# Ledger of designs, part 3: VH-VL binders against Putative uncharacterized protein F40H6.5

Target 1, 136 residues: Putative uncharacterized protein F40H6.5, of Caenorhabditis elegans (q09277r678to813)
Amino acid sequence: RMVNFANVMEVGDNITITGHIWQNASESTFNLYVGMDPKYLQSYISIHINMRWATDGIVYNYFWGMWNYQFESYSTRPFSRGLPYVLSVVRGINYYDVYGNGQFIKKFGIIGSVALHQVGAMYGYQQWNIDTVKMN

## First folded at step 1 (VH-VL)

Design b6 (framework fv_burosumab)
Fold by ESMFold2-Fast, scan of step 1:
Structure b6 (fold): chain C 136 residues (1-136), chain A 124 residues (1-124), chain B 106 residues (1-106)
Amino acid sequence: as target 1 above (136 residues)
Amino acid sequence: QVQLVQSGAEVKKPGASVKVSCKASGYTFTSYWMHWVRQAPGQGLEWMGIINPSGGSTSNAQKFQGRVTMTRDTSTSTVYMELSSLRSEDTAVYYCARVGLDYGDYSPDAFDIWGQGTMVTVSS
Amino acid sequence: AIQLTQSPSSLSASVGDRVTITCRASQDISSALVWYQQKPGKAPKLLIYDASSLESGVPSRFSGSGSGTDFTLTISSLQPEDFATYYCQQFNSHPTFGPGTKVDIK
């Protein structure tokens, strides 16, 4: 699911999605976008969250000109295949705080100029249903 | 029609530099990232680096660090790749390639449009 | 750097055959895998992106599958124009390509 928000994400705002994980999912991915209009290019991903359903891991990265495998980091996954989920990404000054089903799971550093780092779109894809998307 | 047109074949001596051009047409030049990929005769494809035509920022493969310079000219919609200190193993076809996006479905990067290639021969 | 291997390095097949080519990554690349077709003297042509998404204009006999480290490209019924070299490529980090699989006429 691609969503373009009416307003950019400010410090203290969160983006929350809810839905269901496919029973036999291999992967589910969520991206927040900064920079160019997403219609032209997947140009800047501020945070890339990739769920690995064969393991208990979540992979985090950013895309700023290309993928930076040196910055790849991990967390535990408080989600299960076949079950409902709630994923929240909260913007701090220089970081995101990621929550799964109300549990804090990751602090992820914001790459680039924070003054110009305006998140206005998300794209969730692969093997999960995304039922609601809200920015608060 | 979206098209990338590259400069013609070059023959160089070891130690020289070569500058290959890639002219874009049929789309908004500054809206798509451009990559450079090479292929030695009878060999596979090797990635060299990427340039953002809007801001001019670049990221290059470690193997070419210090030898490759990528630039662009927005007034002519042209990207350049300059490779210095040429060696015989740099003999290859050099391609520019655009990172595409399916407007109906976002996906990871893919090279959707390629230049025709520029043969660079380095011989003594 | 992420290394890609392809199997087989070459194969011979007849028109109408089902052809399967595999690509293995040295580490998990999610679905960030792309397949290209290259004919002699020509630039590569995009076939499949995001491991399984068919590029617009590419015949439906081509399909891709896999995630993580193991991926396959399948041609369900080989046609004369399909004789070419096929490359896999990853975009999960700095791009790298597999060594290629050459599909020849039997």
Scores: ipSAE 0.006, ipTM 0.535, lowest interface PAE 13.2, mean pLDDT 81

Design b7 (framework fv_burosumab)
Fold by ESMFold2-Fast, scan of step 1:
Structure b7 (fold): chain C 136 residues (1-136), chain A 124 residues (1-124), chain B 106 residues (1-106)
Amino acid sequence: as target 1 above (136 residues)
Amino acid sequence: QVQLVQSGAEVKKPGASVKVSCKASGYTFTSYHMHWVRQAPGQGLEWMGIINPSGGRTSNAQKFQGRVTMTRDTSTSTVYMELSSLRSEDTAVYYCARSPIYDILTGYHAFDIWGQGTMVTVSS
Amino acid sequence: AIQLTQSPSSLSASVGDRVTITCRASQGISSALVWYQQKPGKAPKLLIYDASSLQSGVPSRFSGSGSGTDFTLTISSLQPEDFATYYCQQFDSYPTFGPGTKVDIK
């Protein structure tokens, strides 16, 4: 599910999504994009959140024309297959704070200039359903 | 010590494909991104795309989408750029150039090492 | 895509002159600007990265300044070996280059 925001994400704003993870999910992914109408491998991803259900945890990265595999980082996964979830991403000045089911799970550094961080869209895909999307 | 060595000049007919190689030495091949940049005779520099040699993931400039393919071979520390459906406007010197993988500690990018260039001429 | 413009497109100067080349971005790029020197028949050479950081081995007569949208490359005392075209390039998004400034010396 792809959503273009009415306004770019500002410091203090959050994006919160809710839904259910598929019982048989292998992966579930959420990206915040710079700009609107994002295209895979052409649009900058400010934060990439990838849940790999065959392993423990969540993988985080960004994309500026290429994945930075040396900046890849990880957190625990407070979600379970087949169950509902709440994922929130809060924009700070130089970090995102990520929450899962109300639990703080990750502080992820924002890379690039202010212009590059005009976050205008989200895209959640793979094996979960996204029921609601709210931006503060 | 650190160097990028490219394949030799090519002459191609319109509609053909060309594959240029860039062999890296003197550093850890998978620790730097590799870019392709071209320059038509008497013209400026034009970025074509980027490949991460570690995973092989690529991102190409929109102008070349559908015509350019970038690949790598980690066993030989070599990056390849293949451009298909060649036109006379593709006549240019093609360069490979490396950049650091961007992270919060470095805070910068630059093409610090360049290949010598490969002249590709497209003529009838 | 972020567009870069350079001014002037070409110039001629005498040995010992101070040369200033400007680069302007279509949107803010912080300090994500790089300067290259290219001599005829050669690959470009990195001079300045992060707008103002001098690359190791580059003569101190070269300097860079600026942030946001307006950037400058300065050669404090032009030498015969500085005959070249100078390009700016941004890394704030997918890389783009300015059109180049050709420096002819007398």
Scores: ipSAE 0.008, ipTM 0.551, lowest interface PAE 10.9, mean pLDDT 85

Design b8 (framework fv_burosumab)
Fold by ESMFold2-Fast, scan of step 1:
Structure b8 (fold): chain C 136 residues (1-136), chain A 124 residues (1-124), chain B 106 residues (1-106)
Amino acid sequence: as target 1 above (136 residues)
Amino acid sequence: QVQLVQSGAEVKKPGASVKVSCKASGYTFTSYYMHWVRQAPGQGLEWMGIINPSSGSTSNAQKFQGRVTMTRDTSTSTVYMELSSLRSEDTAVYYCAREGTYFYGSEKYAFDIWGQGTMVTVSS
Amino acid sequence: AIQLTQSPSSLSASVGDRVTITCRASQGISNALVWYQQKPGKAPKLLIYDASSLESGVPSRFSGSGSGTDFTLTISSLQPEDFATYYCQQYYSYFTFGPGTKVDIK
């Protein structure tokens, strides 16, 4: 599911999504995008959260014209296939805090000029359902 | 001038609850995460959980889920940690600690300021 | 959950000695490692953050190194005030502490 935000995500704001993960999922992905309209989607990703169900981890990165694999990082995955989930992402100036089912799982640093740009959209895709989206 | 001051020692019976306070001063209370860490006598440090004093959002260590509740009062710049269903193995010094990451300026993912600790004794 | 181990669990040393303490993580944690000093009856004190960054006000005889899974805290010339327990802590996934290394007088 793609959602354009009414206002840019400011420091201290969070986005929380809930839903369920497909029983047979191979991947589930969540991105936050720089910019307030659809033309920025898939071009500039401020945080990329990728769950690869063949492993027990979550992969994090950002995309600024290219994937920067030297900044790829990982966390444990407090989610299970077939079960409901709650994913929250809290914006800092130079970081995001990621929570899974109410538990802190990752602090992800924002590199370079990405920290200076508006974050105005999300896109959750692949093998999970996103039932609610809440920005606080 | 930056300081965390905790409430005084408590003695509780098994099955009771305890609520420890931690009052912050000398900085913007709502701009830094606060953590709770405990230490049983002669043992190491054990992380219990984190609270965002701005939003009130919390995340607790798996071991304490269902027993620990963290809250804050922004008007008094105070965080609270309540631990229920106390057992003798909960006897420990409980610390609050500030994470050095300033929400609006800089990252430091370390606990840079600590409270003096609160001794909680659970005995029958 | 990420587990940290420290070696040795305790050591005895003399003033002027070079002391080395190791912290090992159960998985890669990049540079997401912090060192604390704790004296008896006191709260822990931050020494080193981001594996190698010296906290302001901490003497330069303290240094940290390492990345990934293996980390070291070094005290180049031990002083009387350095007899304490030292803890490593990761912030890569949640927060966990190592079991501590006690540095005692010989």
Scores: ipSAE 0.007, ipTM 0.546, lowest interface PAE 14.0, mean pLDDT 84

Design b9 (framework fv_burosumab)
Fold by ESMFold2-Fast, scan of step 1:
Structure b9 (fold): chain C 136 residues (1-136), chain A 123 residues (1-123), chain B 106 residues (1-106)
Amino acid sequence: as target 1 above (136 residues)
Amino acid sequence: QVQLVQSGAEVKKPGASVKVSCKASGYTFTGYYMHWVRQAPGQGLEWMGIINPSGGSTSNAQKFQGRVTMTRDTSTSTVYMELSSLRSEDTAVYYCARAQWELPYYSDAFDIWGQGTMVTVSS
Amino acid sequence: AIQLTQSPSSLSASVGDRVTITCRASQGISSALVWYQQKPGKAPKLLIYDASNLESGVPSRFSGSGSGTDFTLTISSLQPEDFATYYCQQFNSWPTFGPGTKVDIK
């Protein structure tokens, strides 16, 4: 599911999504995009959240013209395949705080140049349903 | 016909620089990432780096940081890889290869490759 | 850096044989694995992407499987044109390649 928000995300705002994970999911991914138009090679990802159901937990990164492979980071996942989820991402000045089902799971540092740019869009894809999307 | 056509073989002295070109045709040049991969004679494949032809952003393998420069020219649909301070260990075939970038998926699967450019570094 | 190992380093086989090549990653890479075929003097050719997806135009005798750290490439019935070196590659981090497996004629 792709959403372009009416307003850009400001410090203190959160983006919360709810839905359910496919019973047979191998991956589920959620990106917050710089600006308001997630398209092709010109798209920049402020935070990339990649959930790996079979082998790994959650992998975090950002995309600024390319992946910063050397500095990807990780957390456990409080979600289960086939079950409902609530994922929230809260914008700080130079961090995102990530919550799963109400549990704090990750503080993700926003890299310098990326921190100067505002998020205006999201795209969740692969093997989960996204039923609601709210930006507060 | 989608293809990548590279410049011809080069022979260089140690300490020199080499600049290899890779001309794309048959697809939207700015819709795909371009990677550079090399292969020394009788050896395996080694990734060197990546360029985003749309914005010109690059990222290089740590082994080549400071020696490799990747650029592109959108008017000619051409990417370039320049390697400086050449050593005998840099003797290899150099390949450009494209990778798919389309929402929702990014993959470093190289579906189209250039024919390769042999660079020989000898005294 | 994520290291890939391939087994065997080389093998000899006859036309019609079933061939299995394995690739093992030093850490979990989910399904972020690609297989290539390379013939002498030629650029590599994409066979399988995302661990198990067959590239368009590649014969159905090729298949890939696995996830996490352990992956396999299978050729169900080896043909004369399949004698080549096969490489795995990961893209879960900076791209890295396995050392290759050479498939020779018996």
Scores: ipSAE 0.008, ipTM 0.594, lowest interface PAE 9.6, mean pLDDT 84

Design e1 (framework fv_emicizumab_arm2)
Fold by ESMFold2-Fast, scan of step 1:
Structure e1 (fold): chain C 136 residues (1-136), chain A 122 residues (1-122), chain B 107 residues (1-107)
Amino acid sequence: as target 1 above (136 residues)
Amino acid sequence: QVQLVESGGGLVQPGGSLRLSCAASGFTFSSYAIQWVRQAPGKGLEWVSSISGSGGSTYYRREVKGRFTISRDNSKNTLYLQMNSLRAEDTAVYYCAKDLYYDSSGYWFDYWGQGTLVTVSS
Amino acid sequence: DIQMTQSPSSLSASVGDRVTITCKASQSISSYLAWYQQKPGQAPELLIYAASSLQSGVPDRFSGSRYGTDFTLTISSLQPEDIATYYCQQSYSTPLTFGGGTKVEIK
């Protein structure tokens, strides 16, 4: 599910999605994109949240013309395959706070110039259903 | 830049085995899921199997489950499909196809190989 | 399994014509649909992803749209090089499924 925001994400704003993880999921991913009408590997990703269901964690990265594997980071995953989820991403000045099912799971630093991370869209994809999207 | 090259197809008798290979170049191989998609002569496209970038997750269509095994060697940038107990209905051109999305499984395929023909006949 | 029904199975049109091909999902797949072009004797090529996003390098005469579970591929002005079979594909749920294909020929 891709959603363009009415306005770029400001400090203090959050994006919250809810839905269900597929019972047989191998991966589930959520990206916040710089700008609007994002195209994968062409648009910049401010935060990439990748749940690899074969492991016990979530993988975080950013995309700025290329992936920076050296700066990949991880958190615990409070989600389970086949079950409903609530994922929230809160914009700070130079970081994102990520919440899963109401639990704080990750503080992810915005890499490079924060002024260039004008987030205007989200895209959730792969093996989960996204039932609601709310920007606050 | 991005290239996928299949090999290993050929003529085989029913009940026989073949191993297909897909050699990849021009992208970070371990970061992308790759699929096998087949097409019987004169017929449509049919998804066969998918493997995640790490190789930790695999998926199969029902008709090949237990007979085919998808695998990858990320150190060699090569994808494999081991096909056992082959049947006449497995006759097809087999394509490997790269996911558009980083480190995912089975979605949109931005690059395809040229295909390798598998013929199962007596 | 999610069934993808394409129509028509084949069509003939003249150069310059507007061509539309439709694909219907048996259930909601959001925008998790791609369109591929396969020219005779060649591998498929990605034209449209996420229902309406044009792949880099693809001519802008190709466009995709979604209305519920109905998806449309449009060629605004058919060219000779567009002779091909076109396939839709859902990526919402495994097993991944393709439509039956639409063969586009020039009259």
Scores: ipSAE 0.006, ipTM 0.529, lowest interface PAE 11.9, mean pLDDT 86

Design e10 (framework fv_emicizumab_arm2)
Fold by ESMFold2-Fast, scan of step 1:
Structure e10 (fold): chain C 136 residues (1-136), chain A 124 residues (1-124), chain B 107 residues (1-107)
Amino acid sequence: as target 1 above (136 residues)
Amino acid sequence: QVQLVESGGGLVQPGGSLRLSCAASGFTFSSYGIQWVRQAPGKGLEWVSSISGSGGSTYYRREVKGRFTISRDNSKNTLYLQMNSLRAEDTAVYYCARTGEYQLLYDYYYMDVWGQGTLVTVSS
Amino acid sequence: DIQMTQSPSSLSASVGDRVTITCKASQSISNYLAWYQQKPGQAPELLIYAASSLQSGVPDRFSGSRYGTDFTLTISSLQPEDIATYYCQQSYSTPPTFGGGTKVEIK
């Protein structure tokens, strides 16, 4: 599911999505994009949240012309396959706070040029249903 | 020019050890995940192990877990595979291969640059 | 582990023929599929990544496509230098897994 925001995300704003994880999910991903009209290899990603259902927890990174593996970081996953979820991402000045099912799970630091630019879109994809998207 | 060159293969008896090296040039080595892929004579490709650009994350196929150790020295632009307790089934050409530039994660590996391979033969 | 099933295991075709190789994933892998070409005695070389993106330097007679969990590599007009074994590979989930390979020969 791709959503272009009516207004860019400001410090203190949050994006909350709800839905259900597929019973047989392999992966579920959520990105916030710098600007509008996200395109995989051409758009800048302010935060990439990747949930791996087979082996790993959650992997976090950002994309600014290239992926930088030295800034990759991780958290536990408070979600289960086949069950409903609530994912919230709260914008700080140079970080995001990530919550799963009401539980704080990650503070993700944003560095350099990425922190200075406006976030205007989200794209959630792969093996989960995204039923609602709320920008608060 | 972007290049990977493997070395260290040879003949070894079952239960023996061998250390493979992969020398990288022409790119910022620490910015890329690298992996080892093997190919038994006359057979297909099989992933063995991978390491993130920083060296902070390593992954292994089940059959080599605990026997093989992947590591890297970013100051020397070199990747290593320490192989212990070798078995006949480990006989293969071992390639090192670079994770493609736009892949984020160690398990999002397409392999855009490959070395020429080094042959490991485990035989009595 | 995600299983990648390639078909056919081998094929023989004439120069100028359209050649199609298929690869089926045991579960959804989105577009995280690559195709490699391996000539006898040589290392594999990347042809296609992200299911349909042509690698720089690869001739445009090679193309990739996806329909659900089914992936296709097409050679629009087979050339003598295309005689090789072709492999698909998913990069969607650890461990990365390869198809069994398709050997392409000239009749």
Scores: ipSAE 0.005, ipTM 0.535, lowest interface PAE 12.1, mean pLDDT 83

Design e11 (framework fv_emicizumab_arm2)
Fold by ESMFold2-Fast, scan of step 1:
Structure e11 (fold): chain C 136 residues (1-136), chain A 124 residues (1-124), chain B 107 residues (1-107)
Amino acid sequence: as target 1 above (136 residues)
Amino acid sequence: QVQLVESGGGLVQPGGSLRLSCAASGFTFSTYAIQWVRQAPGKGLEWVSSISGSGSSTYYRREVKGRFTISRDNSKNTLYLQMNSLRAEDTAVYYCAKDHWSGSFEGTYYFDYWGQGTLVTVSS
Amino acid sequence: DIQMTQSPSSLSASVGDRVTITCKASQSISSYLAWYQQKPGQAPELLIYGASSLQSGVPDRFSGSRYGTDFTLTISSLQPEDIATYYCQQYDNLPLTFGGGTKVEIK
């Protein structure tokens, strides 16, 4: 599900998603897209969050014309299959702080090109129910 | 409980190579990022390199990029630093340091356990 | 790079004195700052993280505070075992950077 925000994500703003993870999930993914132009919403990802249920972790990356696997990073996953979740991403100047069920789980650096652009949309997909999405 | 033990330091001539090792025990090694931090004699602390828990992401300070390679063998609970083209300014005690948060695999955080260090001296 | 400026470089104080060490970031790092204690010939040990959170096992005479980009480590009543060099470290962004250190000595 794609959600376009009326305002771009500024420093200090957060995007919070709530819902339930499928009992038999294999992956669940969340992307924040940069800009309000439809071209950017389809091509540029400021933070990619991929939960792999076959492994005990979350994988993070960005997409700015290509995936850079040297910037791929990881965190533990405070979520369980079949249970409700709260995922929150807080925008800093050069980073995102990621929270799961109220716990700090990841500090993800924003590359220079991405940091200069504004996040205006999110897309969540694969094997989780999304009940609410809010930019605060 | 948690222990990090560095080895492989020694005397080496400029332009030479050394490989440092850090043997870890007392925690689930593969879930934590580990860092190399160095300290020149009588000087302050300087971050050198970090590696994610899986080994997929590595980062380096600018002055060592292309000369040093960080790696890990999670089956042996061991971290490595391959140091090539060594210079006098690389002379330091090298510490391996464990990230505090098990959720942090990129080594951008603070360090709750440090090894005793291993001395690298680059001199004729 | 984020520069961490630590002051003073050294200080001498008496047992029981209140000791204050400061650290200034060249840009906002929120509260992503840690303090370490390094005794002569030993590895550093974590004292404080998140600018003000005391690491388990560290005596409560140690405290940390933040005001903007200014950070303070306070030892409320200096003890002989506190003779060491103290370092701040930002973990807001790569490269990770440390302050220059403050050597604390007994008079």
Scores: ipSAE 0.000, ipTM 0.530, lowest interface PAE 15.6, mean pLDDT 82

Design e2 (framework fv_emicizumab_arm2)
Fold by ESMFold2-Fast, scan of step 1:
Structure e2 (fold): chain C 136 residues (1-136), chain A 125 residues (1-125), chain B 107 residues (1-107)
Amino acid sequence: as target 1 above (136 residues)
Amino acid sequence: QVQLVESGGGLVQPGGSLRLSCAASGFTFSSYDIQWVRQAPGKGLEWVSSISGSGGSTYYRREVKGRFTISRDNSKNTLYLQMNSLRAEDTAVYYCARGSYDFWSGYHTDYFDYWGQGTLVTVSS
Amino acid sequence: DIQMTQSPSSLSASVGDRVTITCKASQGISNYLAWYQQKPGQAPELLIYAASTLQSGVPDRFSGSRYGTDFTLTISSLQPEDIATYYCQQYNSYPLTFGGGTKVEIK
């Protein structure tokens, strides 16, 4: 469920994905990548959204040559295993606003220079279906 | 937990070649820049070469550029330094060291939070 | 290249003394400076990064500070296990450069 975007994400654009969470999911993950190509697992990740179904929440981070585990941030999880979901990520100037099923859940700061905020790809993986991907 | 173990050092003649290895364990190897730093007997520390986590970017001090090649095999958690055309002034203990990351600046940082034990390279006839 | 000049090259002090080591950059490096401790026959160990941030597990008698391009490492109360050579390192730009080292011995 890798998608390369035809154009990089601009301020005010959003990426919305819909699908279903597996009934027995352990984790479900969504990444937005700097640049146009998530071919390599070591590609820079502008925002990493990790839903840990054994815990009550969502973990946010970024990947910049390494994971910075000490600087994880969190939000509530408005999703349920076995049910459909709508996840939206809206690009601000120096942040993302994350929405789950229409509810605002997280403001996540973007790191790096302006040039490094050029997001061109997404990768959703692990234990959820991603049925649609739309960038507006 | 985090370990870096160098090997491959030894006695070599001027003009000879030697390959050093650094075996990493206890962390996600591909997520970190790794460096080679050397220290001549009784002298100070000298940076030699750096490689990015993906292996896509390499950097060398001027005196070794074209003679030394840094590489990594992320599937084996191993860093290499291929040393060719060795000179007496290359005699040193060679350390591999892990580069760190500065969250607030948004940059990979090349300060070294973990070091191996070192492997001695002696270039002599 | 950015030159890092350490002083003194060596010092002798008594257990319990306050020890200060200095490091001067030949140009601005912001806070991109680390300090390492190397005991005889051992690999270097990181003490401080970002000029003043103590590495986890390092005793709080160690501290770092910056004034312009001048950096200091302070040991507030020297212990026998602190006998070592200390190195500063800039990581502002390539090539990465180290200071010449300061050997700390007990009087």
Scores: ipSAE 0.000, ipTM 0.512, lowest interface PAE 15.9, mean pLDDT 83

Design e3 (framework fv_emicizumab_arm2)
Fold by ESMFold2-Fast, scan of step 1:
Structure e3 (fold): chain C 136 residues (1-136), chain A 123 residues (1-123), chain B 107 residues (1-107)
Amino acid sequence: as target 1 above (136 residues)
Amino acid sequence: QVQLVESGGGLVQPGGSLRLSCAASGFTFSSYAIQWVRQAPGKGLEWVSSISYSGGSTYYRREVKGRFTISRDNSKNTLYLQMNSLRAEDTAVYYCAKDEGYSYGLYYGMDVWGQGTLVTVSS
Amino acid sequence: DIQMTQSPSSLSASVGDRVTITCKASQSISSWLAWYQQKPGQAPELLIYKASSLESGVPDRFSGSRYGTDFTLTISSLQPEDIATYYCQQYNSYSLTFGGGTKVEIK
């Protein structure tokens, strides 16, 4: 599911999504796009969060014309298949803090060029249900 | 069954043009990056070009940049490689290959390959 | 471009032998390396991705490891169906680059 936001996240803003993980999920993905025009499918991803249920937990990266594999990183996942989740991404000055079910799980650096864009969107896809999406 | 099938190869003279096609079936074509990889007779593998899931990002080997154009039609589940100004060194079997990675651009290697189509550039 | 140097170019081994093939990157590629198997007249098949992750359906006698910019593919007990040319491939940066290949034969 794509959700567009009127403007880019300010320091202290958060995007919080809630829902349920599929019982038989293999992957669940969250992308935060920056500079997206909803009329175009060109995507620049400020933070990519990929939950892998059979493998190495959560994978993080960004996308700006290509994936920068030098910046791929990992965290534990405080989520369980079949259960409700709360995922929050909080904007700091030069980083995102990621929280799962109220637990801090990752600090992810904002790449400089991405921070210059003015428009944001969230896209959650793969094997989870998304009930609410809020920018606070 | 997850499958890629190449077509369009043949004999062409130096300076000529040729368009290769790769037909996909058995998976959500629009969700994956696809590659063109070539192999000259008796030689090793060479990456030629990559295209993102949407077609919005394309990448090329230096020797083919400006001469080759990769494109895709997600409504037809088909990948293309337009080859212009062909040279003898472009003679190879051309494979299309699916990225195993996630939609929207993670790359994890090429998990599905076609059987290849032979391009011969000679006079 | 990142250069991938693969060694040896060819080897002969007996059924049941442990076989190792190495690949060296000219610069850091983290773990962004895949290994492929190509049998004569066939398309390549993915064996290992992300340096050490075994592809689904690939026999567990195949394994990959990384030490810095050095990568190794190991076949713990060579079988007749393993006669093939093996290639490493980096996907840290475009242009994507393959090693020169290692031809594995049974003696």
Scores: ipSAE 0.006, ipTM 0.525, lowest interface PAE 13.4, mean pLDDT 83

